# Designs tried in a protein design chat: VHH binders against q9p7j3. Part 241

Target 1, 174 residues: q9p7j3
Amino acid sequence: MILPLFPETQVHVFVYENVSNCAAIHEQLISQNPIYDYAFLDAATILYKKQVYSAIIRALEDRRDEQMKTKTIHSEVILSLSPKTEISSAFRQFSMTKKSKNIVVVKIDSKLTEEEEFERLDKLVEGNRVEFSDEELQKLIDFKVLKKNYKLDPSTLENPLASILSSIALRGYS
Short names: E, the ipSAE of ESMFold2; O, the ipSAE of OpenDDE; V2, 0.75 times the mean of E and O plus 0.25 times the DockQ between their complexes.

## First folded at step 18 (VHH)

Design hc3 (framework vhh_6qgx_2; at its last look DockQ between E and O 0.93; V2 from the best seeds 0.83)
Fold by OpenDDE, look of step 18:
Structure hc3 (fold): chain B 174 residues (1-174), chain A 122 residues (1-122)
Amino acid sequence: as target 1 above (174 residues)
Amino acid sequence: QVQLVESGGGLVQAGGSLRLSCAASGFTFSDYTMAWFRRAPGKEREFVAAITWSDDSTFYTDSVKGRFTISRDHAKNTVSLQMNSLRPEDTAVYYCAAASYDMGTLVEYDYWGQGTRVTVSA
């Protein structure tokens, strides 16, 4: 898809459930296998499409403004999901782990169509693709993790999206 | 200031063994994944092995599996690479590296040593 504010940057987002090879993917990431050039998120930490898009937009804005805190656009997306400025904290909060069962995969600067990108990614991820929608994300979310990551309380649980988006947008601002 | 200082390189015959060591300072060692890379003459730098900060999981490139062993000493802030059954194709400059994360996307290594030369003769 194309984001209105970044018309020249093609973005794709995929959701996989029941992923069996997260450990194998981990190995490829550590060894810097370039065909694994994605952002792999733990779906247990993602509640809304807009949450993902906001992080992507934040990362793209940081790149545009030459203010990225990490080295790559994908790492910046992971960082941008977090209200914390510490890179290690953000990755612990939101990145895929060996224990992840469901994942959200983000591709920035894709040169392929969504279908072509899926065919490529499907060879790397051993799981079932589901629709990238709030409905499907709500089935995969761990609310305990979500509340912890964004410090949600009873007053903010009425509209968790607003709180999440504010956290993403205002990261580094106090 | 951050420092990674490699040692243990040298000349060895094929089939021989060598132990590389990397001494780290200037950062919280326990919070970093440590790795070894190598660059052979005329080739690009390639990943060799890594040990994670989270659970000391180890990873190896296929060509060194069963021959090389990476380990870390938290008390000494050191990472080591035991290299057994060395081959001429293992000849390279070996670099120690550190990364603040090891999941989510391609791992970027923030700190690098100056390297230590390993030469394996036929």
Scores: ipSAE 0.872, ipTM 0.934, lowest interface PAE 0.4, mean pLDDT 95
Fold by ESMFold2, look of step 18:
Structure hc3 (fold): chain B 174 residues (1-174), chain A 122 residues (1-122)
Amino acid sequence: as target 1 above (174 residues)
Amino acid sequence: QVQLVESGGGLVQAGGSLRLSCAASGFTFSDYTMAWFRRAPGKEREFVAAITWSDDSTFYTDSVKGRFTISRDHAKNTVSLQMNSLRPEDTAVYYCAAASYDMGTLVEYDYWGQGTRVTVSA
């Protein structure tokens, strides 16, 4: 898809469940294989589509304004999910690890249709694609992880979405 | 100031062994993934081996598996590459590198050493 605020930028988001080869993908990331140029997120950390879109928008705004803290737009998306400014903390909290079972995969600046990008990605990920939807994400989330990552107070908050989105939008402006 | 200083390069005959060492300073060593890359004459720099910050898991490019061993000493802030059964095609400048994360995207190695030359003669 194309985000209205960034009409020249094609973005695709995919969700995979029951992924069996996260360790193999991890090796390719460490060795810098350019075929793997995506953001790989642990689905246990993602509850909402808007969570992902807000991080993408923040990363694109920082690229537009020449204020990115990381070297690539995909690494900037991972940073942008975090309420904190430390790069390593964001990666430790939100990225796919070699032990992840379900993942969210983001491609920014794609020159392919969604189906063409999926066909490429499906050769890399051994798992089952599901719809990128709040319904499917809710089945994969770990609420303990979500609460910890965003410091949510379940006694105070009945709707964590606004707190999460403001954390993404306001990071570094506090 | 961050520094990575390689040592241990030299000339060896095919079938021989060599141990490279990389001394690291200026950052919290245990928080970084350490790697070795190499650049052969006329070729692009390529990944050789890495050892992760989180659990010291090791990774190797296929051409060196079973022959090279990466290790690290957290007390001395050093990472080493033991190279056995060396072949002429292992001739390259070897670089030590460090990254603050090793997952989620293509890994960005933020710090690099000057390199140490390894020459393997037939």
Scores: ipSAE 0.712, ipTM 0.855, lowest interface PAE 0.8, mean pLDDT 89
ESMFold2 (binder alone), look of step 18: mean pLDDT 83; pTM 0.841

Design hc4 (framework vhh_6qgx_2; at its last look DockQ between E and O 0.85; V2 from the best seeds 0.78)
Fold by OpenDDE, look of step 18:
Structure hc4 (fold): chain B 174 residues (1-174), chain A 122 residues (1-122)
Amino acid sequence: as target 1 above (174 residues)
Amino acid sequence: QVQLVESGGGLVQAGGSLRLSCAASGFTFSDYTMAWFRRAPGKEREFVAAITYEGDETFYTDSVKGRFTISRDHAKNTVSLQMNSLRPEDTAVYYCAAASYDMGTPVEYDYWGQGTRVTVSA
């Protein structure tokens, strides 16, 4: 996928359910295996496609403006999902954990087609790929976690997307 | 100020043992995954071992499994690497590293030591 505001940056997003090897992926991340150069998100924290895209755009804007708070574009995506400025909080809130069962995987600056990237990633993730859509994400979301992460209340639950996008966009602004 | 100070390096014969230690200060030790890396002459830096925040999990590169053991002491803010059955190919400068986040992306370690040299003779 090409984002209109960043035509030179190719982005791919994949969703996996029933992932059995999150612990093994964890080991590879700790060892800095470059083959695992992705952002691995817990699908339980993602409700909308636009949520993910908004975070990606925010990260790309930060990079463009030389305002990244983290060291890599993928870590910046994780940070950008959070309304909090603390990196540790963002990772705790949104990153894949060893106990995750469903994940969203983001690739920035891909040199491959979506299908080629999938074939590569499919060797790393032991799970079932599902469509990256609001419909599929809604099946995987934990609303308790979502409400906590974005401090959603009854007044904002009517339009949670607007609240989420505002939180992402205005992170660090108060 | 953050400091990671390695010690315990030296010259040892093949088949011998060596224990490296890293003393950490200037940050909350218990909030960090600790790791050892090494850089052999003419090679890139490579991961050796890591131990999670609470010490409940350890990770090793394949070539050192069964020979090296990583451990940490929260009371002393130290991480150690027990190296047994050493081989000439283990010759390298060994670095201690600390990471506050170990999930989501390939880990970027926040702090690094200056390294301690390990030489294994044939």
Scores: ipSAE 0.748, ipTM 0.892, lowest interface PAE 0.5, mean pLDDT 94
Fold by ESMFold2, look of step 18:
Structure hc4 (fold): chain B 174 residues (1-174), chain A 122 residues (1-122)
Amino acid sequence: as target 1 above (174 residues)
Amino acid sequence: QVQLVESGGGLVQAGGSLRLSCAASGFTFSDYTMAWFRRAPGKEREFVAAITYEGDETFYTDSVKGRFTISRDHAKNTVSLQMNSLRPEDTAVYYCAAASYDMGTPVEYDYWGQGTRVTVSA
């Protein structure tokens, strides 16, 4: 996928369920294995496609404006999901952990087609790919986690999209 | 000012042992994952070992498993690397590094020490 405002930037998003090797992926991230240069998110924190796209757009805007807070575009996506400014908090709230069961994986600046990128990623992740869709994401979300991450009131939990997107857009002011 | 200061390097015979230490200051030590990297002459810096901020889990590159042990002392803000059964190929400058998170992407270590030299003679 190419976002209209970022025509030179290929983005791919994959969703995996029933992932069995998050601990092994963790080891590769700690050792800085460049083959794992993706953003690995816990699907329990992601309810909407627009949530992910909004974080990607915010990260790309901050890169364009030379306002990134993190070292890479993938780490900036993880920060951009958070309404908070603290980098470590964003990672602890939204990243895949060794205990995660379902993940969302983002690749930005890909030089590969979606199928080629999938073939690379599928060698790294032991799980079942599902469609990146609101229908599939709703099966994987943990609403308790979503509520905590975005400070959602009981009334906003009925239709939280606007509150989530504004939190992403207003990071640093909440 | 953030500081990571390595010590304990030196010359040791193959089969010997050495203990490296890294004193940390200028950040909340318990919030950081600590790691050791090394650079041999003419080589890229490579990962050696890490100990996580949560749970003090340890990770090692394959070539040092069973020989090296990473540990940390939260009261003294130090991380250590006990190196046993040393080999000439362990000869390198060893660097202490710190990261405020350790998942999500390949970890970017925010802080690095100046390094301590380890030389292992055959």
Scores: ipSAE 0.775, ipTM 0.887, lowest interface PAE 0.7, mean pLDDT 90
ESMFold2 (binder alone), look of step 18: mean pLDDT 85; pTM 0.861

Design hc5 (framework vhh_6qgx_2; at its last look DockQ between E and O 0.96; V2 from the best seeds 0.83)
Fold by ESMFold2, look of step 18:
Structure hc5 (fold): chain B 174 residues (1-174), chain A 122 residues (1-122)
Amino acid sequence: as target 1 above (174 residues)
Amino acid sequence: QVQLVESGGGLVQAGGSLRLSCAASGFTFSDYTMAWFRRAPGKEREFVAAITYEGDSTFYTDSVKGRFTISRDHAKNTVSLQMNSLRPEDTAVYYCAAASYDMGTPVEYDYWGQGTRVTVSA
């Protein structure tokens, strides 16, 4: 997919359920294996497609404006999901961990079609691909985690989208 | 001012042992994942071992598994690498590195030491 404001930038988002090898992926990330150059998110933290796309847009805007806080666009996406500016907190709250069961994987600046990128990613992830859709994400979310990450109270949990998107768009602008 | 200072390198016979140490200052040590990398003559720097900020997980490149042990001491702000059963192929400059996170993307190690030389003779 190409976002209208970033016509030269191809983005792919994949969702996997029942992933059995998150610990092995973690090992590859820690050793800086470049074939794992994606953003690996814990699906328990993602409720909406718009949540992910808003973080991607924020990261791309920060890259365009030379305001990135992290070294790669993929790490910037993870930071951009957070309402806070602290990098370590964002990663601890939103990244896949060795214990994650379901993940959302983002590739930015892809030179491949979605299916070609999927073929590469499928060699790295042992799990079942599902559609990137609000319907599938809703099955994988942990609402307790979502509430903590975005500090939602019961009144906003009924329709948290606007609060979440505002947090992503306005991070660093109090 | 962040500093990572490695020590404990030297010359050792094959089959011997060395313990490397890395003293860390200028950041909250308990918030950082620590790693060792090495650069052998004529080769690129490669990952050796890492230990997470809580100390609950350790990682090793395949060629050192079972021989090397990484550990950390939060009271002394040090990370150590115990290297046993050393081989001539372990000859390298060993670097200490620190990252504020250790998952989600290929890890960005923000801080690096100057390295300590390890030479393993046949």
Scores: ipSAE 0.697, ipTM 0.857, lowest interface PAE 0.9, mean pLDDT 90
Fold by OpenDDE, look of step 18:
Structure hc5 (fold): chain B 174 residues (1-174), chain A 122 residues (1-122)
Amino acid sequence: as target 1 above (174 residues)
Amino acid sequence: QVQLVESGGGLVQAGGSLRLSCAASGFTFSDYTMAWFRRAPGKEREFVAAITYEGDSTFYTDSVKGRFTISRDHAKNTVSLQMNSLRPEDTAVYYCAAASYDMGTPVEYDYWGQGTRVTVSA
């Protein structure tokens, strides 16, 4: 897909459920395998498409403005999901772990079509691809984790999207 | 102020053992995943082993599995690499590295040591 604010940057987002090899993926990430150049998110922490898009946009803006806090665009996406400024905290909050079962995978600056990218990624992830939609994300979310990550309370739970987007947008401004 | 200082390198015969140590300072050691890398003559630097910040998981490149063991001591802020059954192809400069995250995307290590040379003779 193409984001209106960044027409020259192609972005792909994929959702996998029942992933069996998250530990193996983790191992590849820690060993710096370049073919795993994605942002791997725990789907349990993602409720809305707009949440992901907001993080992507934030990361791209940071890159554009030469204000990235992390070393790569994908790591910046992960950081941008968090209301916290600490990189390690953001990763612990939102990134895929070896215990994850469902994941959201983000690719920035793709030179491939969505289908081509999927074919490439599908060789790395052993799971079932589902639609990237609010409906599917809602099935995978852990609300306890979500509440914790964004400090949601009963009043904000009525419209969690607004709270989440505000948290993402205002990171570092509190 | 951040420092990673490797030690324990040297000359060893094939089949021998060597224990490398890395002393970390200037950052919160317990918050970082620690790793060992190596660079052989004429080759690119490659991943060897890593241990998570919690110390509950270890990772190894295939060529060293069963021979090398990575460990860490939080009290001493050290990470070690026990190398057994060494081979000539293990000859390299070994580097200690630290990363503030170890998941989500290919890991970028924040801090690096200057390295310690390991030479394995046939």
Scores: ipSAE 0.878, ipTM 0.942, lowest interface PAE 0.4, mean pLDDT 95
ESMFold2 (binder alone), look of step 18: mean pLDDT 83; pTM 0.848

Design hc6 (framework vhh_6qgx_2; at its last look DockQ between E and O 0.87; V2 from the best seeds 0.71)
Fold by OpenDDE, look of step 18:
Structure hc6 (fold): chain B 174 residues (1-174), chain A 122 residues (1-122)
Amino acid sequence: as target 1 above (174 residues)
Amino acid sequence: QVQLVESGGGLVQAGGSLRLSCAASGFTFSDYSMAWFRRAPGKEREFVAAITYEGDDTFYTDSVKGRFTISRDHAKNTVSLQMNSLRPEDTAVYYCAAASYDMGTPVEYDYWGQGTRVTVSA
């Protein structure tokens, strides 16, 4: 897909449930395997499509403005999901772990169609692809984790999306 | 000031053993995953082994599995690489590296040592 504010940047987002090889993927990431050039998120921490898109946009804006805090656009996406400025904290909050069962995978600067990218990614992820939608994400979310990550309270739970987006947008501006 | 200082390199015969050590300072050691890389003559730098923040997971490149063991000592802020059954193809400069994150994306290591040379003779 193409984001209106970044027409030259193609973005793909995929959701997998019942992933059996997250530990193996982790091994490839720590080994710096370039084939795994994605952002792997724990689906338990993602509630909305707009949450993911907001993080992507934030990362792209940071890159555009030469203000990235991390080394890669994908790592910047993970950082951008967090209201915290600490990179390690953001990754521990939102990244896929070896214990993850459901994941959201983001690809930035793709040169492939969505289907072509899926075919490549499907060789790396052993799980079931589901639609990238709020409906499917809501089935995978852990609300305890979500509340913790964004410090949601009863007043903000009425509109958690607004709170999440504000947290993403205002990171580092406290 | 961040420092990673490797030691333990040297000349060893094929089939021999060597233990590399990396002393870390200038950052919170427990917040970083640690790794060893190597660069052989005429080749690109390659991943050798890694150990996570708390030492609960270890990773190895296929060619060293069963021969090399990575470990860390939080009290001493050190990471070690025990290398057994060394082969001539293990000849390289070995580098210690630290990463503030180890998941989600291909890891970009934040800090690097200057390296220690390991030479394995036939």
Scores: ipSAE 0.659, ipTM 0.842, lowest interface PAE 0.6, mean pLDDT 94
Fold by ESMFold2, look of step 18:
Structure hc6 (fold): chain B 174 residues (1-174), chain A 122 residues (1-122)
Amino acid sequence: as target 1 above (174 residues)
Amino acid sequence: QVQLVESGGGLVQAGGSLRLSCAASGFTFSDYSMAWFRRAPGKEREFVAAITYEGDDTFYTDSVKGRFTISRDHAKNTVSLQMNSLRPEDTAVYYCAAASYDMGTPVEYDYWGQGTRVTVSA
């Protein structure tokens, strides 16, 4: 997909459920295997497509403006999901871990079609691809995790989108 | 100013053991995951082992699994690599590295030590 403000930047987002090899993927990430150059998110932290797109847009804006806090665009996406600026806490809260069951995978600056990127990614992830949609994301979310990550009280948790998007957009200004 | 200082290298016979240590300063140690890399003569730097910032997970390259153990001590701000059953192929300069995250995307290690030499002789 092409974002209107970033027309030369191809982005793909994939969702996998029932992933059996998150521990193996994690090992490849910590050993710096470049074949795994994606952002791997825990789907339990993602409720909306707009949550992911807002983080991608924020990361791309920060790259454009030379204000990235992390070394790669994929790590910047993970930071950008967080309402706070601390890198370690953002990764702890939103990244895939060895215990994750379902994941959202982001590729930015892809030179491949969505299907070509899927073919590469499918060799790395042992799980079932599902549609990147609010319907599928809602099946995978953990609302206790969402409440904790964005500091939602019961009233905001019932209609959390605006609060979440504001947190992403305003990080660093609050 | 961030510093990672390795120690404990030296010459050891095959089958022997060494314990490497890395003293960290200039950053909040408990926020960083730590790793050991090594560079053999004429080769590229390669991953050896890592430990998450909470110490709850450890990772090892296949060639050292069962022989090397990484550990960290938050009170002393050190990470250690216990190397047992050493082989001549383990001969390398060993580097300590630190990253502010250890998951989600291929890890970028922000800080590197100067390295400590390990030579394993027949």
Scores: ipSAE 0.649, ipTM 0.831, lowest interface PAE 1.1, mean pLDDT 90
ESMFold2 (binder alone), look of step 18: mean pLDDT 84; pTM 0.852

Design hc7 (framework vhh_6qgx_2; at its last look DockQ between E and O 0.85; V2 from the best seeds 0.81)
Fold by OpenDDE, look of step 18:
Structure hc7 (fold): chain B 174 residues (1-174), chain A 122 residues (1-122)
Amino acid sequence: as target 1 above (174 residues)
Amino acid sequence: QVQLVESGGGLVQAGGSLRLSCAASGFTFSDYVMAWFRRAPGKEREFVAAITYEGDDTFYTDSVKGRFTISRDHAKNTVSLQMNSLRPEDTAVYYCAAASYDMGTPVEYDYWGQGTRVTVSA
């Protein structure tokens, strides 16, 4: 897909459930395998499509403005999901772990169609692809984790999306 | 200031052993994944081994599996690479590296040592 504010940057997002090889993916990420050049998120931490898009946009804005805090656009996406400025905290909060069962995978600067990208990614992830939609994400979310990550309280739970988007947008501003 | 200082390199005959050590300072050691990389003459730098924060998991490139062992000592803020059954193709400058994350995306290592030279003769 193309984001209106970044027409030259193609973005793809995929959702996998029942992933069995997160440990194997871990090994590839630590060894810096470039074939795994994605952002792998724990689906338990993602509630809305707009949450992911907001993080992507934030990362792209940081890159545009030469203000990235991390080394790569994908690491910046992971950081951008977090209301915290600490990189390690953001990754602990939102990145896939070897214990993850469901994941959201983001690709920035793709040169392939969505289907072509899926064919590549499908060789790396052993799980079932589901639609990237709020409906499917809501089936995978852990609300305890979500509330902790964004410090949601009863007042903000009425409109958690607004609170999440504000947290993402205003990260580093106090 | 952050420092990674490698030691233990040298000349060894094929089949021999070396133990590399990396002393870390200037950052919270337990918050970082530690790794070893190497760069052979005329080749690009390549991953050799890594050990996670608490030492729970270790990772190795295929060519060194069964021969190399990575370990860390939190009391001394050191990471070591025991290299056994060394081969001429293991000849390289070996670098110690540290990363603040180990998942989510291909790991970018924030800190690097100056390297220690390992030469394995036939």
Scores: ipSAE 0.917, ipTM 0.956, lowest interface PAE 0.4, mean pLDDT 95
Fold by ESMFold2, look of step 18:
Structure hc7 (fold): chain B 174 residues (1-174), chain A 122 residues (1-122)
Amino acid sequence: as target 1 above (174 residues)
Amino acid sequence: QVQLVESGGGLVQAGGSLRLSCAASGFTFSDYVMAWFRRAPGKEREFVAAITYEGDDTFYTDSVKGRFTISRDHAKNTVSLQMNSLRPEDTAVYYCAAASYDMGTPVEYDYWGQGTRVTVSA
C-alpha cells in the first residue's frame, strides 16, 4: 500500500489461522534468530486493518523523529498498538504467545515482493494463510481481550475503531 | 545503573559440573527475561539458555539440553546456570543478559554482564 509520509518503506502484513508451532517460533525469538525478524502479533488482539496500519505509521513516525523506545522497528510496532508506554506491558498484551492459535505477522523495510516474503515466512509458520482483511480479522478477534486492552465500554465495543485509533495516536500524552 | 555480575566460572574436567550465578541490580528483576550466552575463542556469541519473566518457562540451545539447567531466584535477584556433564566444547566465556520481553520479535537483550570464564579440560 501507499504510505504518503514513507513512500520508500515497503510493508507486508500476513494473517495465519490455526498455527501449530507458536512454541517453536517462541524458541527462535528467545535465541535471537535473525531469520525471524518480524513482528508476530496475536490475532485475538486485532480487529481492523487500520489498527495495524496505524501502529505501523506511529512506529515509523517515531523512527523518523528519533523517538523510538525499542531497538527495532518491529518491536516499535508492537509498542505502538498499546495505549500505554510500558514496553513489557505492550508485549504481554499484543504479542503472539506460545498458546496463540492465530497470528498477524508484520514485515517492515522489506526488500522483497509480497510473494517472495510470503515464501520465506511460510517456511517459518505452520498454519493456514488467510487474507489480511477486516472480514477475516473479525473471525479471529477475542472481544474480551480487545475490551481490556483498550478499555472499551459496551457502546464503543459495537464500533470501537475510533476509540482504538485515538488510543494509538494519543499514547504518551497527558 | 544496571549491573549484572557473573560468578562461578573456573577449570573443570570433562564430565564434571559447575554452577554459574548472575546477581542483578538496578531494574525490576521480575519484569525481565534472564538468559545466558557464551563465546568460545574465535567464535560469535551464542545463546545457551533463558528463563521467562512471567513463569518458569525455560529455553535451551540443543547442544546443552538435558545437561544444563537455568533457574532464577526472585527474592535474591539471581539467575543460575547448573552445568552438568561438561564437555571440552562448552569452554567459553559465559555472559548473563536481561530483556524486557520474550516474544513478538527476536528478543533484544538490553543488559549484559562482563562474563565468567569456563574451561573444560579433556
Scores: ipSAE 0.669, ipTM 0.841, lowest interface PAE 1.0, mean pLDDT 89
ESMFold2 (binder alone), look of step 18: mean pLDDT 83; pTM 0.844

